# Ledger of designs, part 25: miniprotein binders against q9h3h3

Target 1, 235 residues: q9h3h3
Amino acid sequence: EDGFTAEHLAAEAMAADMDPWLVFDARTTPATELDAWLAKYPPSQVTRYGDPGSPNSEPVGWIAVYGQGYSPNSGDVQGLQAAWEALQTSGRPITPGTLRQLAITHHVLSGKWLMHLAPGFKLDHAWAGIARAVVEGQLQVAKVSPRAKEGGRQVICVYTDDFTDRLGVLEADSAIRAAGIKCLLTYKPDVYTYLGIYRANRWHLCPTLYESRFQLGGSARGSRVLDRANNVELT

## First folded at step 3 (miniprotein)

Design L0e
Fold by ESMFold2-Fast, scan of step 3:
Structure L0e (fold): chain B 235 residues (1-235), chain A 83 residues (1-83)
Amino acid sequence: as target 1 above (235 residues)
Amino acid sequence: SETIEVTVTEETSPEEVAEEIVKALEEGAEKVRLTAYGPEAVRRAEEAIRIVEERLGRKVKVESITFEVEDGKVKVIITISLE
């Protein structure tokens, strides 16, 4: 069933967050060690549940790189959840604007650019480029999923600290493009994750705020970034 | 030589980059290596490739893309040839 499949996938995503992460932390590790770490843990080879024949024998939920200035801040998630329950009880419309206001009020502002790539050299090369951008300060933090299924796509997540800061979101997109990434990117605010806003949500909200498409010219000279909530082009 | 180097910065016009690429290819270069410093330079390099395709009436093949970080800037090396 579709319902059972969606619940199963949500449970697997939650389990990945709870399982151990492989982390290169530029706050405590010299940048000179990054290339060796990337060679040791290419995401196409790291297995989700461990395999003696892979780089890991134990389960890995995520492979992550933290920048030198990275300071994790989830905001007031408890206050956000309480306000969300009150909103649902109030009968007020649940819209992107209402959720944005809740996020601002409770400082739950982080979000991420998502890209999905098949396992292989292209994924590993893209991740290496993103990781180097993080370590050198062009991006703040990123993570990539391990290989959970043969032939299944893996996801790279590149975080920004404030989804309401359009310039910051666009700057991250530019840095991703400068790393040579040309695939479709979508941007999801973490507030949607905390409130359970996924593709088939009951409020019919688009689960992503921005979409970035790479262009080599024609009608555009760079990334075309669309604000999905307002159907407005930002570039 | 078989491969010609072209540098792109955030201040280099795509038209100027395209002219350097076209000149190199017309003078017999088999490959051109574009080095782009920073996000804006990468966008300018890619627009230059489109201009080259339009001017030569031929598709450009991207042979490889390599990433490096130098002096706090993302350095992207794009190696191209003609299909």
Scores: ipSAE 0.000, ipTM 0.088, lowest interface PAE 21.6, mean pLDDT 79

Design L0f
Fold by ESMFold2-Fast, scan of step 3:
Formats: structure tokens, sequence, C-alpha cells
Structure L0f (fold): chain B 235 residues (1-235), chain A 83 residues (1-83)
């Protein structure tokens, strides 16, 4: 039953995107206010649907930090979708390369490093490190999911503006590692999200373009990064 | 095969959208794509889909693409096809 699973995931993402966000916007808010904001809204305590006993009484879809230079650009998502349908009808192979070309043509270039952590001190500490890196200008923008009622893992998303810019993607990985993050990181271009390509897809595509593993000693970068699309070690 | 495009706003009638979807599918459209602006438009689109399923006596496949703007506004692209 693949169809209902993909639809369920999309519906959950839609609900989170439509609900209010808690945002620290460094474009309009002094950096000196960040520590107080992080103390007020730790992601392990902010509840998805609100609770009088939590920091929020109303639903929260995402907790986000925008960097001083953040300039959002989603590209031409409608043109991308039309081109995707034409590609499926054409009989042309559906590969990471053909999706990359569609994304470039329609300027749908953003992507994100993902990390999944259990609710608790380690999640809050990791988020605080990422948020500080965003406000200090080492990262552009990030968001973290609130705590679900069921108590599953929460996700931190760290965005880059161009997934085809390998150097930029690797620089974001370095900044995440410099912030003290040691867990597994996976990188997903937003083009996969807009086209509804998740883990269980009928085209057998891996939506993860890069994977980063923390390295104890050895590498000057502090991590090993694998290009999953080309099956090549980058570091 | 063709895709029919429909825009849904916070003021669009779910019954009118449902009628347009049913007509397009009955006339052989492979897909119908709704573009809904904001939470109220999405609720109206979802109600239209329910009316479509009731009128056809069958389930339809639904795909969602969500685009959130920095001002908090949400654009949702909803693609409908027959099961």
Amino acid sequence: as target 1 above (235 residues)
Amino acid sequence: SETIEVTVTEETSPEEVAEEIVKALEEGAEKVRLTAYGPEAVRRAEEAIRIVEERLGRKVKVEYIVVREEDGKVKVIITISLE
C-alpha cells in the first residue's frame, strides 16, 4: 500500500506548513535576543498541537531561525510539475540526472541537511548550536519540528540555496559539524519533496543526494561525505 | 492524456470545484490539478474532493505539494486522478 503512505506523509507536512511557525528572524531581531528565545522555546518542550503546560497553548508547525542574509526563492514549482508530467509521459529514463536538469531549468534549487534526534537535552543542545550558527552567518536558515503527541524523533532541517553547488552543500556540512553536531546527516533537494518523491517511490530513486557521517580524528573536515547519486566519496 | 488546472480561493464554492473535477474526469482528463491559496482554500478543495468521490461512487488518488511563503501564506498544489 505505497499510495496511502506517501499521501499520509504529504498531509502531515502540509498541516505543519499551514500551522503557525515560531520564528527568530535575524533580519529584523538583534542577535542578542537569541539566547532568551531559545530558552523560551526549546523544541523538546514545544508541543505540535499546543498544551497549557508547554511553552505554547496553540498549534506550532515549525520552529525556525532565519539568517540575516536569508532570501527565500522557491523557483517555478508549477513549471517543474508540468515538466515532470511531460517527463513521465515521454518514456525518458527517470534518473537523478534528469531530475537535476528539471530543477535547474525551473530554478527549484534549494535543499536541506536533515538530522533526526529523540526529544530531550541532546535535541535542544543541537538546535541551539544550529540556531547560533544561522544568526552568526555560518548557515542561512534552519527549522526544527515540535514535539509530536506520540513522542517520536524530531527533525532539524538546515537549508542551502542551491543543491547543485557541491561546495556550498559541503560548507554547510562543515558548519553543522563545527556547531558540535555528531549524528548522521542526510541531504535532500527540495525538488524531490515538490515532486512527491519519498523513500518508497515507484521510480526507485533515492531522495537522499548526500550523506554525512561524523569522523573521530583523521579528516580535517570532521566528517565523511558520500555522494549517494553518483556513489562517490567526497571526503 | 491531459491535465486540467483549477484555482481555489477562500471564496470558491466546493460544489462548483467538484462539478468541474467530475466533468473533466468524465471527459477523459488523466489528472485535475487544483491550486489552493491558504488554509480555507485547502479546506474547500478537500470538501470538493469528498463531493467528487461521493458523486463518482469511488475513491480518487490525491497528491499534495506545499509551498510556504515567508509571510506565512501557503500555496498547495493538489493533483487528483482516478484510482
Scores: ipSAE 0.012, ipTM 0.383, lowest interface PAE 8.9, mean pLDDT 83

Design L1
Fold by ESMFold2-Fast, scan of step 3:
Structure L1 (fold): chain B 235 residues (1-235), chain A 83 residues (1-83)
Amino acid sequence: as target 1 above (235 residues)
Amino acid sequence: SETIEVTVTEETSPEEVAEEIVKALEEGAEKVRLTAYGPEAVRRALEAIYIVRERLGRKVKVESIEVREEDGKVKVIITISLE
């Protein structure tokens, strides 16, 4: 996120959300078709803006897998944004607590575990593991970014319903680790994304609530989880 | 001309901008270019585009995003079209 402003990141995120997605929806597609779909659309080869030499000739914003029990609920994002404008105009302090209360009031509760990986076999392998865990019911929904024109790392996002539900967040971490993922994971509530709050924001807010590091034979099913907001080790 | 210009300020309603964009595209404009200067204006421009997407569906395309720095602030120019 180095070298970009919050405004640029927000605009790019909006464009990706609006462009077509490649989706494997386990609610309507048999699980037996997943392996063929993963082979057709490896994230290291799917290009953000399309290329005749890639699996896609047209733009792709995200590659996603929806679980059988997935029921999306983004909450009242419009109400959240209006309340955010009012809060900024009020002159009241903007803190993690006030943002959390806005999210609860407007039911904008989803969040995600993020992992950043370079394009290549390791990314494709990690995505395949996550996708299988989603289709098998251990995770609810996940997406991975396509390969950008400028290059750089790609991101896998694994979503949970409620960032205020610590147990649910930790259960998702355990399922990611069980899928064979060993890289650093960070957890970010979607409320920060909807409000365009990224690293180095003017309010000095840390949009990352949790950090997970792999530990062989460690506690919490192979990971150490740190509560970044309070600087407390949970596992 | 082929492109309609819309300026979003920190005082512009996202709903008003969305209505202007929807009208322009429905009346046959090939592209609409939104210019927003500073964080609040950019946030309002993005909100307006999401409202346009809700009203017009997947036919709404983001053609380009340009980011410039002017007087210590970010200026974002977003061009959208309708298939």
Scores: ipSAE 0.386, ipTM 0.798, lowest interface PAE 2.2, mean pLDDT 86
Fold by OpenDDE base, second read of step 4:
Structure L1 (fold): chain B 235 residues (1-235), chain A 83 residues (1-83)
Amino acid sequence: as target 1 above (235 residues)
Amino acid sequence: SETIEVTVTEETSPEEVAEEIVKALEEGAEKVRLTAYGPEAVRRALEAIYIVRERLGRKVKVESIEVREEDGKVKVIITISLE
């Protein structure tokens, strides 16, 4: 995918964040209702703009599940953006380390494992597995994109609280694998999204920190995780 | 002007936005900055860029996408240029 396509997809994701979400909140809804909710709103059938015959009549940005331990904290995104603008104006070199430091300073530490799947049963099954893992407390929060008119791939995002916590990132990978997910996973910090840093950016920054590949019979984790910044395997 | 500003609203068609972008680029603008308020405007801005890309060929580059909040509304700023 060229840089333009990546930026387009990012912009669409940002637009989706602004539309209403379909949410199952395990903090307020009994876990016994999850199966009925999943049946009512399968991601492959929920449409982005509420097409006729879809489970939703109105636009839906995301379908999400919140776990019992979920606490929304976005940090100081405005302060982060201001500091980023000042940094660009200063002409100082911009490195992954610089962005990490900015993220820490402004407490913008969230990140997510991403998986892309074609619409259909496999997507809905994968989502159901993730949703159960969230409700059971193995994961904190996840979301999935609704079906687009063009029928493109849908994305499932599984969040972690701190992209600098390697153990937490790896634990989330393990939980995703335990849920039966075997596809390629990429991990992206939210700070890169907030600063508009996508693939093929002018700073040559890679927004993907980790990649996870499924491995049969290997480590107890069931995956091989690559640190993209250092080109080192973590598992 | 080096950078031309285009505002995209929920009332502005993607085709109209595309026309403005093409005009700006033909007049020698180095960059075009699209400002969109709300999710529908963002969608229209993106569609407009796609239309322009189809018309001009693979010559349109997205330089940056920025998200801001203004007056309780989400503001998205997309800057584009010719390759």
Scores: ipSAE 0.086, ipTM 0.555, lowest interface PAE 2.7, mean pLDDT 88

Design L1a
Fold by ESMFold2-Fast, scan of step 3:
Structure L1a (fold): chain B 235 residues (1-235), chain A 83 residues (1-83)
Amino acid sequence: as target 1 above (235 residues)
Amino acid sequence: SETIEVTVTEETSPEEVAEEIVKALEEGAEKVRLTAYGPEAVRRALEAIYIVRERLGRKVKVERIVVWEEDGKVKVIITISLE
């Protein structure tokens, strides 16, 4: 978690993206098959590198569910990386606004709500709720990490198409809460991930744009959302 | 053609190991496998991979990265090939 170096996180991210994924693709698979797939591949039991005692004998990088309308578009990541190198050599300040401009220019707009949970029934239940919301059309895409180490937390990522579309980000939060999720959620744009900006970074940037906390009563949303970058309450 | 093994340490120049990788692949090696132990060595290995990608473009493939923790430090094995 917070004890890992930036290099450890970067290497793990590259490895997970390159290894095979277990995917439930609602574009080609009937929704009625989801419950059986979730029972076969509970994230608390799927191992990162394979194990005879787990559902998988081979490495799995991510367990993912694609919605019926899912159309992958990462934008111009290569152009983003070239512009990032140019920015670093230009002497121009590196700020959230500068990174936002780079992301918009290169159409690298996707982002994700993150939740970290210990392996076990709560993680599996949360993932099942998220997966159902994706297949039913309330969310577009989600993935969850497999179990890599005993005692280590796993992460569920719920994606939105455009981190600059505040309404869309908030609608995803509402759908996550409607799925029964009560833990802390944080939102990170993919541009930060592509540029290697994690919690402890050289530029002292907060990698989290939004934070969502569950609240009982008083709101149809079920949560309070804070814009972490500007310290402004959105709900 | 065989797999060429390269060890990246905290003293290894990313530029120099990138040159070694490029040369091995251009001379017909099927794969190059980099091993790095510790955060500085891993940082240098990843930097070398980015330099290789800049030199060879979309032809270079990072086939596999194995990551684990050993004695409280990150350890990686990265396998690279050329299309």
Scores: ipSAE 0.017, ipTM 0.475, lowest interface PAE 5.8, mean pLDDT 82

Design L1b
Fold by OpenDDE base, second read of step 4:
Structure L1b (fold): chain B 235 residues (1-235), chain A 83 residues (1-83)
Amino acid sequence: as target 1 above (235 residues)
Amino acid sequence: SETIEVTVTEETSPEEVAEEIVKALEEGAEKVRLTAYGPEAVRRALEAIYIVRERLGRKVKVERIFVYEEDGKVKVIITISLE
């Protein structure tokens, strides 16, 4: 994917955040209802704009599951963006460390494991596994993109509260693997999205901090996680 | 002007926005900043950028995307350039 394509996809994802979500909230809905909800709203059939014959009649930005321990905290995104503009104007060097410090200062610490899958049974099965892990308390929150009109891959996002907490990031990877997911995973902090930092940006910043590859018979985690910034394997 | 501002509303067609962007860039604008209020305006802005991309090719670059909340309404600012 070229830089423009990555930026365009990120913009579409941001726009989707603004549309209504289909949510299963484990805090208010019994876990016994999850299977019926998954059957009613399979991600491969839910359409972005509510196409005729789809489970949804209205536009849907995301399909999401909230765990019992989920608490939304986005931090000071506006303050972060203002500080970012000021930093650019100053002409000071911009590094991954700079962005980390900005994120900490403004409490914008959320990040997510990402997996891309083609529409179909495999996607719906993967999503069901993730949703169960969330409801069972192994994960805090996850969302999946609806089917686009033109098709293409759908994305499942599994969130962690703090991208600077390596242990928390690794625990989420382990939970995803335990749910039966074997595809490539990439981890991205939300701060990079909020600041419009994508692949091939002018600052040469990599928005992907970690990469997870499935491994049979390897570590107890069932994956190898690479720190992309330092080019070091963590597992 | 170095940066040209374009406002995208729910009533503005993506084609009209694309024409404004192309005009600004052809007139020598270094950057074009799109401001959109609400989900529909954002979608229209993104579609406009796609139209411009088709017309001008890979030299169109998205430099930044910011999301703000003002008076309970979501505001998105997208900055694009030819380099």
Scores: ipSAE 0.022, ipTM 0.381, lowest interface PAE 4.7, mean pLDDT 86
Fold by ESMFold2-Fast, scan of step 3:
Structure L1b (fold): chain B 235 residues (1-235), chain A 83 residues (1-83)
Amino acid sequence: as target 1 above (235 residues)
Amino acid sequence: SETIEVTVTEETSPEEVAEEIVKALEEGAEKVRLTAYGPEAVRRALEAIYIVRERLGRKVKVERIFVYEEDGKVKVIITISLE
């Protein structure tokens, strides 16, 4: 992704998760405060490691919005990692099916719709739309990366509770489109992130399960969703 | 206050680094700073941090993680303390 190896991307993701986050938490903060918070922390201006010219002087790993009903559940990530190491040393094939089985066994079920946008107005506008949908209850939780020191695109992640629940994944896509988002979306289960499945991974696995493209006219939906592994249109 | 510096390489055992970190913190070091250069070294450093957190629980505080790119490779500096 963006020219980095899978190991670089995994290291960056772990570091971001462990650094401080800027959070709008709708469980404890009135929805009326959201617009001011978005104006204070536009993702195109928040820098990853802090800069005197940015809204932050300290490192920021992620900028996040938690919905009123948000209840974090990462599952048994430690058990997943141990099982993954055992699988790799066993000589058994590494396939999407075996990763799905590991995720289910260890309850690592969350996943996310990803959109990659260049720093600027379009990113900040898209993030504001997503954040409002989260606070209003159409989505559960979302985060956006800060501006990287090395440059490149930023990513907005919109989470769902269970990547094996296709209806839930499709409902999240509809809510993203209803928020005015028209760019390409891809869906990635968190198990792939924890296990370092990115583009150019060692296992030659497709790093995403679904792809959503905005539809101009036609069906009542704002998008077409493709199951990438089976090459089947779901909508 | 004492800061212990630890360099993690592509050959460093995550378990051995974790043991060194735990020992240093339990013996009164204020901070331990890990430096890792290159993707395999970074992976090992991060694995060592997970082992430390597993052993010491939420008492271990990750104060700072800096991620840089240096000469085409990722470089990470991680600072840890015990609360």
Scores: ipSAE 0.000, ipTM 0.210, lowest interface PAE 16.2, mean pLDDT 80

Design L1c
Fold by ESMFold2-Fast, scan of step 3:
Structure L1c (fold): chain B 235 residues (1-235), chain A 83 residues (1-83)
Amino acid sequence: as target 1 above (235 residues)
Amino acid sequence: SETIEVTVTEETSPEEVAEEIVKALEEGAEKVRLTAYGPEAVRRALEAIYIVRERLGRKVKVETIRVTYEDGKVKVIITISLE
């Protein structure tokens, strides 16, 4: 939280995407190999820039699990970026609705549930649960950040195909909760990531669309999901 | 093989440094390494990378990007090569 700007966060995201990834791909690898892979690459031990004492000697940007049905579709990111430049120049208001329309027009529809956890057993346990849900077909794709040299929390990202499909977003939340996850979750469309919308953005936009809080005993779903822009409960 | 070092500052033109990168790679440099310190310099370095990718397309490879926090500011080192 402390000392991070939108430019720093954008640079970190670009760096992670371009550095090598450790991937368990259920489309080509038997599910029976997952537990050994998780034991080999616990996210609390995998270092961002490599360390002879860690599982990796070379940089790792992300640790990812692809589900058996995973079919990546990034949409027209270049068209999105061109339209974004035009929007900023036009004097038209930059709002969640305007960004949603750009995303729909350019088919940049994917998004993700985010959870932030400190390095340690709880992070590794949460990641293992998410990875198993992906391999079993309850979720489609997930990734987790490696351990940063400066320390701090790591992030698990659980992807959905279409952030405008509320039912799909809510079904992913339910699957995360069913995997035993009880921490705060926030949902961010990838369009916000591509356009550099982070906590300290110059348009004062909330960087996430939804928030999920674990609720014991009150919800059949195990959570309350809030639309943050409209301050409306969806569950 | 030769690595060309380029420092990007808060006053560096992204278009000018992109021209330098493209020229160096097309003239046979194995790698170009960009160093940027501070938010404005990092923004300019990232913009230069987008310009380079637009001009060279799939041939340009970003080998590594290292992001650190040094003396209260972000520091980025980007290494680029041509496939």
Scores: ipSAE 0.014, ipTM 0.395, lowest interface PAE 7.0, mean pLDDT 82

Design L1d
Fold by ESMFold2-Fast, scan of step 3:
Structure L1d (fold): chain B 235 residues (1-235), chain A 83 residues (1-83)
Amino acid sequence: as target 1 above (235 residues)
Amino acid sequence: SETIEVTVTEETSPEEVAEEIVKALEEGAEKVRLTAYGPEAVRRALEAIYIVRERLGRKVKVEKIEIRWEDGKVKVIITISLE
């Protein structure tokens, strides 16, 4: 829609990352405090730019939970950006494989499972399940967007440290399913976020690498995972 | 000049920066690079880009965004071009 170009999405993501975050950090906060924190800051009620009638009067970019063993590693984003500019100038084809190589070279390896949910009970319940899985050690870190002024769907992001490690990506999917999540999940490497690869990008690339669909009576995992780029079943 | 450098501070008017960017791009600059240090400066830079897009439309592209945390504050360098 109007204003939903790749550049607009990138600018919106930048603004959210720069505004204050509400963080439950299990590295410094007892797990017993999580339920009270979740009750205080349900994502369906936390407003993006603050509102006296909401839990926050000031802007909030993200609501996040850090696991006990979480150790952030963003890699060399500046080197990645310089290499990206050189690649675009070179005339070489821009493909998932070329972007993967840039990510590996510059150690920009993190990625995330995404789920988009409407504001309300289902979102808050899903976030609570994910947050508990993070604090209990089944997931490393997660965040959820606050509610936008006009509403619209909110996103829960569940991070893994290496998008090239398929086993790790699949283990995170399994933990999300074990937390009771049944909606469609898609996986996006952070390199795509840093380079502005969103829907309707200039290079016509699929903005996600994997998708996960819930299956009743399926495997012990509870889901089927597809590699979107190669159209290959992983589970 | 191929690339025009613009610094946005906590005192900078987003409308004035937008006017400067629009003028540079309309006069044939290939790229404009905005540097903003600190949360208020970054918000003003983003607002300026929004104003530029309102004036020049879909041809305005964000080519590159660089983020760095310096002395407890965010520093953002945004490069834009016109198709």
Scores: ipSAE 0.000, ipTM 0.194, lowest interface PAE 11.6, mean pLDDT 80

Design L1e
Fold by ESMFold2-Fast, scan of step 3:
Structure L1e (fold): chain B 235 residues (1-235), chain A 83 residues (1-83)
Amino acid sequence: as target 1 above (235 residues)
Amino acid sequence: SETIEVTVTEETSPEEVAEEIVKALEEGAEKVRLTAYGPEAVRRALEAIYIVRERLGRKVKVESITFEVEDGKVKVIITISLE
């Protein structure tokens, strides 16, 4: 049941990655043009498969902002997948530590903070804050899903380059909070995505490493971060 | 306008499925249709498509994904093509 839903979501995400993206690339576009771009393409109005009445008439998989210093590095995904298959056929235990080791060995280190918001003003406002943080250099890169034909929540993904760098992951959380975001955030390494490991998997692996919750009082940074794997509060 | 059928099982490696897909598309197949029965087979089919995309690039297009329930288990049919 849960597995079926996970496979459906994975297939939709893959299709989105293959369709065209709307990108503001701060490496080639002046920062002064960002506000006009955000006004033209609010994620609550950009439709997944296009509509003459929306900002897009053609399909859009993702709406993304690349920071000025952004340098894509997916690592050796092919080597990772081959090693994963070898691990499965070896009969050795499959654990979070083993996946972490495979990710490090193949340099597949990126990860992302995720937030899910309903279409509307709050989503568009959150995305604008994240996009500005990216263009100003507090975050490296981010993307947001377009509006699905059947509705439902949209997702904002804020990427970091190394999920094993706890300080970097926490700094990204701080920048997200500084942008005014107060909803629940979860952090997922891309290694789990490349290997097709989702919430309900046969190895009982949790692909979420961290949760961040906004806290009033008690934290100067405005958030409490939990290490999901060890069930330990970090802040 | 040839469509090649590929079946993914819980025992099939994603690399093996990817190799079959790459070969079919490079030999001129218009479409490749993958059928996967059960959650593990579906996961392996999706991983194989990621590998195909890494080898053939952005020209790999997912045309359709159909989810069905057969004998109380999930059955997924994925159709892919090159642009």
Scores: ipSAE 0.000, ipTM 0.228, lowest interface PAE 12.2, mean pLDDT 80

Design L1f
Fold by ESMFold2-Fast, scan of step 3:
Structure L1f (fold): chain B 235 residues (1-235), chain A 83 residues (1-83)
Amino acid sequence: as target 1 above (235 residues)
Amino acid sequence: SETIEVTVTEETSPEEVAEEIVKALEEGAEKVRLTAYGPEAVRRALEAIYIVRERLGRKVKVEYIVVREEDGKVKVIITISLE
């Protein structure tokens, strides 16, 4: 059967980041062009490696939308890496708090809400909603994976600039829900990704800081958000 | 404690990298660091790690670090050690 190790999953993620991206950049492209771009590049049809039936002839790593005010800031990732190596040899405890301090010190603050959806209309509709929210200014930037040759779910990533800004993280969740998204969302700081900390890690760290579950029944917020690190409901 | 540095490229043989890793660790190196640039190099590095695990079993500990440079380029650093 189809089984992947953490090593294979990491390789696929790294390859996607290094391959070309299809980008709608609202900083340089009029918002009126978005509908045509979304129709041309629905994520359920854009293939990872290109084929005769897809919109792309070349490999595509990610399909992305940049908001008008988007200003990328990855921080000092190399300094973070060096500090992480020093921490591991220091004998100091490796905890969520220690990692948070490393991230703050090196300005590696971005994070993302993740949602996983099967290829098809629901994925394409969800991505269109997210893309519109980005272009309209409710979200800063988002990307979605292309259709993999092996099949399986695709992922939509919606970024925030500072995972320590709880209110900003919650505002992004609200905007995602306002776009019509009802599936489970999980939030991961990019510092965990840069340091290679995944589900099964030797430090038993949970890379997910927040979870969002859709709430029915007339709540103005539209979801329940849980802070996984502190086991506190943020509502 | 010795760290052995290895660069993996799109031309690097996974079998040869695996042999170098196994030999270094069996000869007492504390860790082996692989640096891979580009998707093909990363794929080859992961194939080498699979071969290493087949030869050394569950004693192998692997850590991944993804570095995004200021120009947007990505490199991957993989650290391999024994338990």
Scores: ipSAE 0.000, ipTM 0.251, lowest interface PAE 11.9, mean pLDDT 81

Design L2
Fold by ESMFold2-Fast, scan of step 3:
Structure L2 (fold): chain B 235 residues (1-235), chain A 83 residues (1-83)
Amino acid sequence: as target 1 above (235 residues)
Amino acid sequence: SETIEVTVTEETSPEEVAEEIVKALEEGAEKVRLTAYGPEAVRRAYEAIEIVLERLGRKVKVESIEVREEDGKVKVIITISLE
């Protein structure tokens, strides 16, 4: 019944990755220009397909900030996809462990902390905090979705380079909290995205690996982080 | 056994495609397959499908949606069938 909506969202996510991005690249742009860039392109006002009344007249897939030390490494995505097809035809069990093994073998290791916020001041304020943390070197790279035609929540994605490095994932959570973010965060490895495991899937895999909840005075980092796959508290 | 092929482009009206799909199914087609290449065409294809589902309701279903990357752009193949 809901299959149409899930496939629609997957196709739109793919289209966003292929459309032009608005990028503040700290590797080539002075940090002093960030505040003006954030004022020019608030995510609550940037429209997905362009609008004469918005900051953009042309389609925008993502609004992104690249840190000074950011070095993109997608790994061997084509090899990963080929191995995934072979795995499905092999009859071998498809488990989180099997997917982790495929990701490691093909060096597709990146992942992201996700937060979903309604269009408006709180979204723009959260994005500004994240963007400053990226430019200051506490985070490596982040992006935020533009405003959809019918509204709905927008997503901020904060990337880490290796989802198997739990300390690195926790360090990114800490930096997000230090930037003033208090909403629920969920962590998804990019391997699930590249293999199309976005939704309820026939293998009943949970694409969310970690969950972070803000807790004032509750932990040394200001948050509680759960490993969703192993049901273990990390903080 | 009768499948009608429809191509959606960045210039295609969602309302016109929806009417073409409804007409094909009412005139005896068992399935309609829409192909859309590029983000704007894909968006228009999904808008057309929403119009079809609103007009035909329980008489029709989305049988499959294939999402793939082709030459650096999204490509979507949507198959609609009679219930």
Scores: ipSAE 0.000, ipTM 0.209, lowest interface PAE 16.3, mean pLDDT 81

